# VH-VL binders against q86i44: the designs that were tried, part 15

Target 1, 197 residues: q86i44
Amino acid sequence: MSGQNILKCKKCQLEITNKIITNHNSDTFHEQCFVCKLCSTPISDPYFTDKETGDFYCAKCEVIRNDQSKPLRESLGFCSLCYKYFRQNEDILTIDLERYHIGCLKCTICKKGINNEKYYREKMTSKLSNYCCEDCFEKVDKCNGCNSMTLGQTLLAMGKNYHANCFKCFKCSEIIKPNSPYSINKQTNTPSCQKCN

## First folded at step 4 (VH-VL)

Design b5 (framework fv_guselkumab)
Fold by ESMFold2-Fast, scan of step 4:
Structure b5 (fold): chain C 197 residues (1-197), chain A 122 residues (1-122), chain B 111 residues (1-111)
Amino acid sequence: as target 1 above (197 residues)
Amino acid sequence: EVQLVQSGAEVKKPGESLKISCKGSGYSFTDYWIGWVRQMPGKGLEWMGIIYPGDSDTRYSPSFQGQVTISADKSISTAYLQWSSLKASDTAMYYCARGRYEILTGSPFDYWGQGTLVTVSS
Amino acid sequence: QSVLTQPPSVSGAPGQRVTISCTGSSSNIGAGYDVHWYQQLPGTAPKLLIYGNSNRPSGVPDRFSGSKSGTSASLAITGLQSEDEADYYCQSYDSSLSGYVFGGGTKLTVL
């Protein structure tokens, strides 16, 4: 059959051997290629095409994908910090199940973008972490309570740095709050709260 | 050596509650994620959810949201998977697996527990 | 159905090469998420075989290799041995589901 016209899918550029879908411009697609990227339903007019990715979006999903005012998460295929779509074949940084452009996450110490290279993380809460690049990691102080790096605010106690939640009474394990009185066991060099002395 | 040890096999009736465990050792338990994976008899692997024991941040797959509860007790380095009311369709092997603490483009599960077989029948 | 598509079975003779495909979409492999591979021997828990598309953990022979192109990934096994008979699973992350996804698994038979 080398003399016949071969229809190719405009999206994937491969031959269409099954059901053919035609749009208003008379472009042809595989049935599975002419679907909304976000909701996966078959496309119908009106629809929108992302000029950078070539992906199709139904009218409802186009409004959602272009709403830069909302903290859109990993489910929508765009950066959680800048709310712009990833380019095809772009490397994506995924941290705590959220997606970021490489360079949108910045080192807390030097403020440069973190590339697809080695980085280090200080987890603060379920939704918040501090990050640093490999070059700055060698310069970062360690918390004397948990022995993990300190990138955010620290408590200076007994001449050493601690995360606020890591400076604890040796006897009862309760957090010793900033500017609260505590005693030092000179033999073990450990702190104890006022109640445990 | 990093090791994940799961609780023993369970035989239950529909409607009963169940809580199975996964104990980590040989590493800092609060610095890694623990994921749960289901494998029904003769079937493939299904990701159920994942927890970060350091702050109990928990994420579920859409298919398992509201069907199970994932929790952890960092004081004994143990993660849990719980059902309030079992169904016959919950009959499966359940694995826990460790996820990396730095995730660049998605986490591999680098160490796996031996599995807990849960059988739910009359 | 699984989000990542694998052939249900592949077979080969000792010493031969087999390739196991893992086909995804624009929301997972095509979005740039890494692909990991697991080997499950009969009656055992899965073990990490390949991570980050092409890296081998310590102890995995160089007969196993991984690759990724576009929306698909592939696991190649050369110099097949009888002990390679197992189920093989690919895994990635899917942004539309906000979660990890596994392929349906491929049973490798060594004839």
Scores: ipSAE 0.000, ipTM 0.434, lowest interface PAE 18.4, mean pLDDT 78

Design b6 (framework fv_guselkumab)
Fold by ESMFold2-Fast, scan of step 4:
Structure b6 (fold): chain C 197 residues (1-197), chain A 122 residues (1-122), chain B 111 residues (1-111)
Amino acid sequence: as target 1 above (197 residues)
Amino acid sequence: EVQLVQSGAEVKKPGESLKISCKGSGYSFTDYWIGWVRQMPGKGLEWMGIIYPGDSDTRYSPSFQGQVTISADKSISTAYLQWSSLKASDTAMYYCARGRYDVLTYGPFDYWGQGTLVTVSS
Amino acid sequence: QSVLTQPPSVSGAPGQRVTISCTGSSSNIGAGYDVHWYQQLPGTAPKLLIYGNSNRPSGVPDRFSGSKSGTSASLAITGLQSEDEADYYCQSYDSSLSGYVFGGGTKLTVL
């Protein structure tokens, strides 16, 4: 076709025939295409680019854009305990379909806020689950049936702690309820309900 | 989409019983509180009580304790507000609203039903 | 009557700023419980406008803002528009009553 070079604007992909603006990556733009989307000021370093739209934002307007971003706030959601929106790229805890800021959950043992992603939840269902931090996890007894921590009420059987739903017959897997008779197989150290003996 | 749909308007006489409903959809019904709020004609909002459908934990405003019963049937995602014997002073718009799960404080009512108008007259 | 005190009415002209106060006590706002605000347009159910003292739900313009200090909270509305004519209610939790409490409501009139 033509042997001459055609200079195109990286943003709009159309030929540049007037003043050429060049960024630090040696990309070229129309003067009117290399401006901040919010304040219309010509772009200078530092600046930010929206990767999906290709729009540019100066440093000050990037802060404003993130504050004014309703779609982003809607997508990120808010903490179920404090009701404040999550910030972009903020670390969050997701527990049973609800989202929480790190530190909004408190350890049942030491009462301090859980400030990292290393936390442990008692697996028994409640409307307010019991949690503990990593430091306290090493100090709590575990359920002998599921090998998970015990923070709330437990059933004491065979000299060990169990969640109520974890003390089961070895043969039929039925829950052995409190004060119900059971037998112990001394060779396997496992419980059996009366009908499975 | 989260929705709370309330039963239709009621016209009753003093002394009659009444049970109105609030059906939730578009979310896990057992993971949120449902509150009831009264608004008498031309007056402001009054909180009556709240229920957690997952375990039926119910709490009443002191002004409404013993005056109404709040209940829920989680199998059909429906909460109820009930009177054993209506009074003319019960004439009001009644709203149900979803409350956020909160271990520190009770949060806002983020979604509201359209309201049920109850008129009690002889 | 109302546990939280609001002025019964407030008015302003289009484009102006108005502030609606909500005064509580040591058992509610003063105890650190959050304040939430609701807007009720004539003939409609209330709608959550501000939650957790200062946060806006999706779809609420930034012309609406909330603040809290001591035993009181305020709702500020800037750039008043005719569509803002409504009743506004504050709400908090009261430890002495072990329950939610509402303000008496403020009727906003845009002149």
Scores: ipSAE 0.000, ipTM 0.430, lowest interface PAE 17.1, mean pLDDT 78

Design b7 (framework fv_guselkumab)
Fold by ESMFold2-Fast, scan of step 4:
Structure b7 (fold): chain C 197 residues (1-197), chain A 121 residues (1-121), chain B 111 residues (1-111)
Amino acid sequence: as target 1 above (197 residues)
Amino acid sequence: EVQLVQSGAEVKKPGESLKISCKGSGYSFTDYWIGWVRQMPGKGLEWMGIIYPGDSDTRYSPSFQGQVTISADKSISTAYLQWSSLKASDTAMYYCARGRYDILTGPFDYWGQGTLVTVSS
Amino acid sequence: QSVLTQPPSVSGAPGQRVTISCTGSSSNIGEGYDVHWYQQLPGTAPKLLIYGNSNRPSGVPDRFSGSKSGTSASLAITGLQSEDEADYYCQSYDSSLSGYVFGGGTKLTVL
């Protein structure tokens, strides 16, 4: 009821009356208009825009649409990391039913390609995982709360590494956030948040 | 989370047209092939064809080329199998299934519940 | 005829081991294409049991195993149980047909 603020979607030029999506240029869109044209998932940086159609493409789909190797899909498919089709007679690494070029799957720590050798995976989301080679796995610290690899941001507490959401109060099980005060029970060597102290 | 849900059972007469559906959810629909598999009563599995919904690239078994049309509508994550003129010999259970490796050489990792099609006079 | 040959039936007693063969040719299994196995319980849709010759999806017990040699593949079931009564199908790719091929299916009976 106040004012005359009418937001229009840059893609379709119609009024936005529900959820507003903004891009890095502060342009506004309907949620359904700021999606990848090929896979229909909400896009995030980096993304690409077709100047002729105004359609958006995520990084994966931009590589796919520009790949002239589509005919090889009949026999070999494409790599889940670089989105290029496999060539005849090349070795293919298969993990969790996804396929990769040898060398496209790189160790997060040393940046070398993971070949037919042992690897270790830290799953971050359904769409994103960190991988490391066997040599680096022995050297990487483990999260004291979940016992998985501590790649990316970690919290150092009580002389041990934790993922941010794995450092919890022993009494109430609430996450003890970074830079928040906590106490240590000397008898059990367990942390307690300020409220439970 | 990944599911393929097919349309309900159909009872038809010879010569009638039919279009059955397979709706995918819980994954990126345009990143995987959708295949169609026939199973006649008391018989084994027969691959009919497959479609890549991202660009509608469609491949048919030689036995089914020209007998059926496979299509997909990526805006509603749905694949279709269609007959222009049904025959009594089309009586079967029809399954849709998701193809892995985005090629014909990978497995079908998730299957729909099946659509029973009965064609009789 | 099916392109891949399976025995039409096999049987075993509880606790025993059974194997189901899948025989192909030079244009499919013999060319190096992977073999996948599906289990179809009575009245249900097929379920992926083994993929890529010998890999198990999550939730498939380790008493199911796959192997491949030359132009043939085998599914082995150890510790046979009554709930294993089902039809089993092998599948591969055939280069001469440029498509998927299934075996004729094997009915497993647990006596």
Scores: ipSAE 0.000, ipTM 0.434, lowest interface PAE 17.5, mean pLDDT 79

Design b8 (framework fv_guselkumab)
Fold by ESMFold2-Fast, scan of step 4:
Structure b8 (fold): chain C 197 residues (1-197), chain A 121 residues (1-121), chain B 111 residues (1-111)
Amino acid sequence: as target 1 above (197 residues)
Amino acid sequence: EVQLVQSGAEVKKPGESLKISCKGSGYSFTDYWIGWVRQMPGKGLEWMGIIYPGDSDTRYSPSFQGQVTISADKSISTAYLQWSSLKASDTAMYYCARGRYDILTGPFDYWGQGTLVTVSS
Amino acid sequence: QSVLTQPPSVSGAPGQRVTISCTGSSSNIGAGYDVHWYQQLPGTAPKLLIYGNSNRPSGVPDRFSGSKSGTSASLAITGLQSEDEADYYCQSYDYSLSGYVFGGGTKLTVL
């Protein structure tokens, strides 16, 4: 049986009577509706969609659009990892008053995105943070000074791993640097720098 | 507009004390580190130390520990570099620069114009 | 003596490519710490040119690029222009010194 073949463009909601363009989601468009808003070139992967307007942008024009809207983007702040401004309708991850694109905060070990569900923070100083996912956290060694995971270079002292800035003198709290002399109090099993002997 | 404005040039004699300043504006002063960098005449850049004004956490390079004092007054968004007793070898341009929250991986993204300190008898 | 080693000078003609190396050790670049690059025009303060090994701040032309491998990093400048004539410094962190370290600087001359 022959049916009526009426298809509507997802962008303009009007009937498609000529060439039909289909995207990876099986949405149908007029040829002239599946084009970059800025340069009018037919869309091909990769492309970007403005969530508020539904307009499409090719990769080249998305970069230009982001640059030209810099003053407005600057008022929204920028990602602490990639230094790019946030878009108006973009989800923002906020940790310790720092802001990140959802895709920017990645596990240091496996490089997969962290999506505010299960993550662990490495503190190398009181202000510095690196992150890893739950699966990686269970497999990594911990710093004996801060009891946090070690994702980068570690100091081996007193038979234990430390972040560079976590191996400190018990008496003065100053960092004991690699290859610097220190004494161990065997009663308390704590290190003391040369000045605090 | 983020700006770091430093105090003016100084001419001092050996043994004198000196305190120079770096005033931040256009951003949250307590959310960024302020570093100090020395450049001797005709030479390269040397990191001296860094302070986080939000809690006064201060770190020094080994070469400058005990030689200078870094401080900040967050109520007026100003960081300071101080000598108790200047030497002729302290003659240099001194820059302050803003560091991101991370002192291990972050850059100095904005710099002051520099303060020239000349120490001669 | 600087902790990170750079050539003292490099030169090129307009339109050419120049590369400035920054050689560190296992306690800094080799330990995985990021490398940042600064441009210092004559008589001015340094300006951030490249951060986090390869990222450009807004306003820095794509002619400037950075890379890092092993214990070394490189700054590449393509399409060299007279306005690029400046001193260039690399910077990283050194855990044995517990602080930032700078290269000795490279003077770029545009012939």
Scores: ipSAE 0.000, ipTM 0.430, lowest interface PAE 18.5, mean pLDDT 79

Design b9 (framework fv_guselkumab)
Fold by ESMFold2-Fast, scan of step 4:
Structure b9 (fold): chain C 197 residues (1-197), chain A 122 residues (1-122), chain B 111 residues (1-111)
Amino acid sequence: as target 1 above (197 residues)
Amino acid sequence: EVQLVQSGAEVKKPGESLKISCKGSGYSFTDYWIGWVRQMPGKGLEWMGIIYPGDSDTRYSPSFQGQVTISADKSISTAYLQWSSLKASDTAMYYCARDRYDILTGYRFDYWGQGTLVTVSS
Amino acid sequence: QSVLTQPPSVSGAPGQRVTISCTGSSSNIGAGYDVHWYQQLPGTAPKLLIYGNSNRPSGVPDRFSGSKSGTSASLAITGLQSEDEADYYCQSYDSSLSGYVFGGGTKLTVL
């Protein structure tokens, strides 16, 4: 061949410049495009292709999506944690457009399932949050900077817990970075960064 | 291939009864819901109701409950939409469509019949 | 009086990009129900164009794409052609109505 061949992903139609995945039919895909539609796991044999949509499903997820003998008109889809679909008249916990079976969300403190709508949340990222049940809420420490719950990892400074971005200089309000020197005002018991002291 | 074939155009007078049909082929008819959608002249799409042919479970839009009857005969893979007494305001194109529920993508109409034009005039 | 709100019309020149919006509420798109799009060519039945927010059925060109954010969705058409002149409808599911809801439709005119 004296010319160039452009290898394109059959699913997204964009050029493949990294690892090439080839299926039984010699179709080529980006690694991230040859995944199970339901669980996002890379496809391996055996797998199933929906003839009408072209989507791929691993053996486990094919069983899950075909478990119902009659499609449920009121179904809200599937749980975002266990990836099993909701049954008729099942109680569903909905948080930020994500849906969960009652009990799939676990308290980070006691590890028991959250079985009602009374829960407390520490938001870590746009897609990640820590949860605790009502019984554990009174036992969790609060951040000394923002006075909100501390369920995840914290910075211990001056004998108190802080979220990483909540330990700030009292004078300039800039974040005091980990392993950076700071001083304590003994009259107010407040931290100040090196430039403000 | 999946195909939905609807009955031909109808011209009726107010007060008359009418039953139009939608025959499915190329798939397992009893495994998919069939929906009915109205489109009045020059207007948009309105969902009327759906039926599951396997057990005749039927559900209606609030706007069409009591105005029409949806039924199905699974032995001949045919769904029906019926009026006991037509009104001039029933003049519209009526589509049947197969409901493709998928756990990931929800409820949609993936294949449509060609439509049945119903004209009701005095 | 459609449950989902679409602009009544949109226009573009051949080769251009147009976007059609679909605005819902907390009981439908805002509740997490996916948005599907239908194309209705003059004198024909609607055809499924986009399903599950962004997926294309077999035979639909890649110049059609869909997206969803919050209570709204949009359909984008790039490389506009005269044959794209049609009515476009969005559709979702509404939990308070326990049924399908359609947008009012957008007439695309290719100038």
Scores: ipSAE 0.005, ipTM 0.472, lowest interface PAE 10.7, mean pLDDT 80

Design c1 (framework fv_lumrotatug)
Fold by ESMFold2-Fast, scan of step 4:
Structure c1 (fold): chain C 197 residues (1-197), chain A 122 residues (1-122), chain B 107 residues (1-107)
Amino acid sequence: as target 1 above (197 residues)
Amino acid sequence: QVQLQESGPGLVKPSETLSLTCTVSGGSISSYYIHWLRQPPGKGLEWIGVIYYSGSTDYNPSLKSRVTISKDTSKSQVSLKLSSVTAADTAVYYCAREITMFRGSYSAFDIWGQGTLVTVSS
Amino acid sequence: EIVMTQSPPTLSLSPGERVTLSCRASQSVSSYLVWYQQKPGQAPRLLISDASNRATSIPARFSGSGSGTDYTLTISSLQPEDFAVYYCQQRSNWPLTFGQGTKVEIK
C-alpha cells in the first residue's frame, strides 16, 4: 500500500521528486527553490519574503538590499513609460497621477512630446497603450460603435470604421463577425444580423 | 510586509481641527504616494488628498480650503489635518498606498490602513 | 469632476450565481478604472486595476471588462465570502472619484 505523497514546490509549482524542504507554515519547496535570492545560500530562520515577487532573502541580504535601493527609490521614483529612475534636476511630467520623463510620452500620430496638455489614451493591453494629443485626436478616425480612437486595424462597414468587437446587430447586440452577411435598416441606418432579419 | 495604521482622536468638537496620523511600517513612505480617504457611516468612499514621494500634495477641491497633508519621513508618518469640522465630517478615515514605481505594477490603492472612526459631536 | 454611477444599488443573489456589476462614468476614463471590495467593518480591498488587471491573490472568478465610459465587474460563480459592497473608482482625472457602491447580499 502507499500514501499520496505527491507535493508541489510552492515557489515553482513543479513536483518535488527529491529532498523536500518545509517551512514553519508547512509549505513545501525544492531545496534549490528555498534559497536567498542575492547570495544563493539555503534559507534558515530568520528570513524575509518579498511579497511582490515571492523571492526569499536571508537576514544579512535583506539589510543590504534595503540599504542599497532605498535612497534612489525614495528620491523621485520611476518614469511610468521607460521604467527608469528620475534623476535630480530633471523636469518631470505628471499626467493622470503618473510621472514621465519629458519626451517619453509621445503622440502615436505626430510623434511630438505630450507636455501637460490634454491627451487621449487607447489601451491595447496591460502593457501597451496608444496615446494621442488633442490636435491629432480631432483628425483620427473614430470607431462608430464606441466613439474611441481607431489607431489599429478596423472593420469598414456601412461606410464607417469599427473596432472588430464594436460592429454589433442592433436587435440582438451580438458581434457581426468579419465577412458575415448582415442587413441594413434604411430608416434607422442600423445593421441587423441574418437571424434578426 | 508593508502595513498602514491610522491613529488620532475618536471624538472632535465642531469648529475644531481634526488631526490624524498614518504610520507606515515594513517600507519607506518616500517610496509611495499616500492618500487619505473617508467614508461616512453607511455611505460611500470620498477621496481627500494625496502626498507624493516628493512631498508635493493634491487635494479634493471640495475640501481644499480646510485640508493639509504632510509627512515626516524620520517617523515614517503621514498626517492629515482638517479644519473647521462639522457633523458632516463624521466618518471612518483611511490612509492608503498607491504604487506607481515598478515595471508591471498598476496604479491603485493596493494597501489600506484598517480605518479610524472620527465622530464630530459636542 | 467625473461622476461615477454604479448599478444596480443592491443585488440579492444565491451562492453559485453569476454576478455582473455595472459602472458608468460621465465621460471617458480611458480604462483607468479600479474595482474594490469592502466587507462590513473592513477596509476596501483592491480587486481589479486598469479595468481588467486582476490584483495579486484575487481569485480567478473575478474579472473586469469595459472601455470608454462603461465598465463591468463579473463574478463567475458567487461564493459565500463574496457578499460585500463593491466600488468602482476612476483615476483618469482629478479629483479621484468613486461610484456609490453596489451591495451584493444573500437572497
Scores: ipSAE 0.000, ipTM 0.423, lowest interface PAE 15.3, mean pLDDT 77

Design c10 (framework fv_pozelimab)
Fold by ESMFold2-Fast, scan of step 4:
Structure c10 (fold): chain C 197 residues (1-197), chain A 122 residues (1-122), chain B 107 residues (1-107)
Amino acid sequence: as target 1 above (197 residues)
Amino acid sequence: QVQLQESGPGLVKPSETLSLTCTVSGGSISSYYWTWIRQPPGKGLEWIGYIYYSGSTNYNPSLKSRATISVDTSKNQFSLKLSSVTAADTAVYYCAREITMFRGSYSAFDIWGQGTLVTVSS
Amino acid sequence: AIQMTQSPSSLSASVGDRVTITCRASQGIRNDLGWYQQKPGKAPKLLIYAASSLQSGVPSRFAGRGSGTDFTLTISSLQPEDFATYYCLQDYNYPLTFGQGTKVEIK
């Protein structure tokens, strides 16, 4: 019976089932793994490899990467949303240590750009937040537990909206997870988890 | 295929405001820098300024006090207003798409409008 | 502002000739330089970006070289459609600045 030869991508270590790219060392890669790290263009000779990261750079990007005389725009950093460098004399919006072009960060409700005016934030993860402008803030639903905005997903419990981490047992203060059983005290209209029930 | 077309009056009186619009067709105005460049008759090219689709602008310091560029993403248009014009502002005005390579380390104008001649005269 | 100076201001050449146009920046601009072709009555057309990278669709007879302050555009075998004015442009810093142009005329 026949055996099967399976090739793995040297960069990602996963099986190659589609087009195979082979370099001068006879190493094999997925087409999407043999690209320049900086410009995302498919690699062709000559190319350069970063010894620490294993990332590839085309000849043009290697010059950029090693150039000590960066243009002012490259020294200013880049926008966290569109990933393009800021340009000389461009106004930059800084929120939570992240930087944005004016107008790149938009209100979730009205879609207008946020431009250093008063804004409101709903934190979703350590790197992701929803934002809204002052005019929209008063119109959005509030979490019944923390009284802050609910622009993202909410837990509907006892006829009210909660952030997932704001619906807590009245007796033990532990978070009542979505779809977990809980009891309602009819006299106080407060929830309690099964452990405290 | 993306195309750019300038429009606006071909004659503007001295001291008035020159107003031009560039219409983008065949593609989205989003994610690009949109640029105005001019060329006086028989002379070279002068960069006026750009607007990023989100609204950020940058202007040639020589024109900054008089130039305003705006964008209307709903109409796929961007425009130039140049106030207090003089005979020195007589030129062919081009709109152009500025593409960026390598996260913006390089810029180039890959698509240009045909140009529109604006004459400043009484 | 960064000044870009081209030389020559004009040249006369015959079909099949190798022509070289130079562009000098008043300060170091890395390889942040583009070349544009403009035919009479027409808008400029991008030929080269990043000093040496051919734009898609541009014939291989066009080649750019250089870095820092000194740059050249070479047309290895001039064709009838290549008679035009050529401009260099630095995109190192704003404001972006063009050279004054080099006119390539039929001999």
Scores: ipSAE 0.138, ipTM 0.584, lowest interface PAE 4.5, mean pLDDT 83

Design c2 (framework fv_lumrotatug)
Fold by ESMFold2-Fast, scan of step 4:
Formats: sequence, structure tokens, C-alpha cells
Structure c2 (fold): chain C 197 residues (1-197), chain A 122 residues (1-122), chain B 107 residues (1-107)
Amino acid sequence: as target 1 above (197 residues)
Amino acid sequence: QVQLQESGPGLVKPSETLSLTCTVSGGSISSYYIHWLRQPPGKGLEWIGVIYYSGSTDYNPSLKSRVTISKDTSKSQVSLKLSSVTAADTAVYYCAREITMWRGSYSAFDIWGQGTLVTVSS
Amino acid sequence: EIVMTQSPPTLSLSPGERVTLSCRASQSVSSYLVWYQQKPGQAPRLLISDASNRATSIPARFSGSGSGTDYTLTISSLQPEDFAVYYCQQRSNWPLTFGQGTKVEIK
């Protein structure tokens, strides 16, 4: 209306009527169109564009995509941390069905390589795990929501540590995300998200 | 010192849900990964799935739609539920412990339960 | 999935003999290979992990070797208590898979 310019998503060429995402070239996109094709994560620099399809790939997935041009029979897959393919005669560390270069796995607490020693694992999601060397094991905090070990980044709320998905509103049970406001019921000492009070 | 013991009904009817329990003694299940495996009579071993000390799980893709593994830390028990059973699910079922090691173990099953035979028969 | 093949299916041997069991993977398992021993009516027992690392309390006569797709378990001098079925397992990729076993029986 009124002759205003219509903003169209550069990827799908359809009108943008909701949230607009802008890249470094001032191109506009639907939020769902400016994501990595392989991992579905929102795009951030550096990223790559496939010239034939117009699909976007984050840096790690670009490495995976390029290496996948090799015959699968000659490939041992790729490292889950650095996202580079394994060489034919390279030692591969397998932990809970994820594969790593020996030098890539590090203790989340002390940041030293986990080699020739016992380690402990905390599974965060189906694709993400935190690892801890034996020396750091007894120093790990526990999540106050699930009482399991916390090896990586945690949410500090109400003076206690939580896994990101364990800090929930007492009234609606929705996850209270980092930096989101919440209130504390002083009678029950329980958190409530902003909309529940 | 650490011991695992499977228990549950020895007979399950076709189409029903198989439910087994693994009881851990001499150690904390919160310190180990516990796996479920099975072995049909006269055949080899098949991996079913794992529960991590965090409570997260992973399953064999061939069984994923039918299998659920859970744990009750207060009872020191890990449970296996397998739905819609058929005669092909007749096997000795084992639970096994895994201690994650960099060198010298590579996630091997170092302690096993004695196994419990489950027969699926009408 | 990675297919594990053990050979031979049965070995008939006398006490004191040297035994070599073979395990072959359909693709490289990068030495993430485990050996288990199973006696009739018993659960499997861990023998060797990481292709060559002998487990705690396992006698020195048991040793493992190999790389890539081909692995062997060796018993240097077979004892009466060693008559059992031996399984190899790959832990390089999921699902975790086992060979069909080699039965070591008395001659």
C-alpha cells in the first residue's frame, strides 16, 4: 500500500511480513531462510553459499559438505569437534558413538587433552556432550534441577547451577532461558517466568 | 565388587511389552553408563541401547521405535521396556556397565549381569 | 552397520596348544575392537579392549593384535578353563556390533 517498497527474501523471493534478517550485504531474509542447510542453525559469519542451490552453510558444515565428495568407502567419517574427515590410517576416538581426532577432545574444566587417562562424560543432547578428566571429576558442580553432574557452561540462577534445560518456571514448566527475567516466590522459593509472575 | 542383576518375567505374550530391571549394587548407577544387550538362544550378541549417568539415552536404530530405557537412582535400578514383542525377541537379556576410559578400555563392557531369559510365546 | 565376521566358527584343540582367533570388520574400526569370552550358561567376560589392552585379572596368555579391518586374539598356551565361545565387538561406529563367535572346544 502507499507505493512502499516490498521487502522480499533473497533466498525464496517471497514477501517478508514477519521478522526480517539482514546480512552484511544488506540482503533481507525470512528467519527460517537464513539458516545452515545441514545443521539448521541460524547463520553467522563466516558462512558459505552454494552457487547452484543458493543454500547457506556454516563454516563447520562447509567442511563436512566438501569432504563428502570423497568416496564413502575411503572415508572413516568426520570428527564431531573439528568437523574434518578422518584420514585412512588415522586413529579415531569413539565416545558414545561420536567420533573424534585424538587431539580434539579436551576436558571442559581444565581444557587439557583427554589422552591416556580415565574421563567422565555428561550428555547434554543427542549431539552434544561435555567431557571431564579424572582430576577434575570431583570438582564438578551438580545441577539443582536434575542432580546430575555439570561439566560445561551452566545457568547460575537463584544462587544455584542448572543445565540450560533444567531451569524451569514452577507455574508453567517452560524453560527459563539465559538472561530471561524471572521472579521468585519468597514463600516457596520457586522461580516463575515473567508472564506467570 | 560392583554387581549387576537382571530381573523380570521369563514369559511374555506376542504383542505385549517386555519389561526388565537391572539392579546395580556396590557402586552408583550415576557414575556409570548402563547398556542393555540380548542374545537369542544359540546366536550372537545384539546391542539394544544405553543410558548415560545424566539419564540421557541412545538406542539401536533397529529397535528405537519399540525400546525405552530409564533409571531410578533412588532404587539403583535401570529398566528396559520393549513394546510389541514377537518370537524374534526371545533371548537372554543382559545389562552391562561401561566406564568411559581414554586408553585401555574404549568404552568396553567390563561388568555384566548374569542374564535373564525372556521367552515370547503365546 | 559394520558387519563383524569371525573365523573359523569352531576350533578343536588340546590343552597346551597355541590358539589364534580371527575377526574381520566390513570396514576399518581403527583398533576400537573388544574381545569377550563366554562360557555355557554365563554372561560374556571382557578379555581385551582397544585391540590389544588386556583387561584386569585376565591371564597373560591372552593377547590381542591387529589394525584396520583384521584382528586376532591369541592364547599362547590353552588351559582347560579356556574352552568357551569368543566374540569380537567393534566400537568404532554405531550400532555396536559383534561377530558370531568362534567356539574353542576340546579335541
Scores: ipSAE 0.000, ipTM 0.429, lowest interface PAE 16.8, mean pLDDT 78

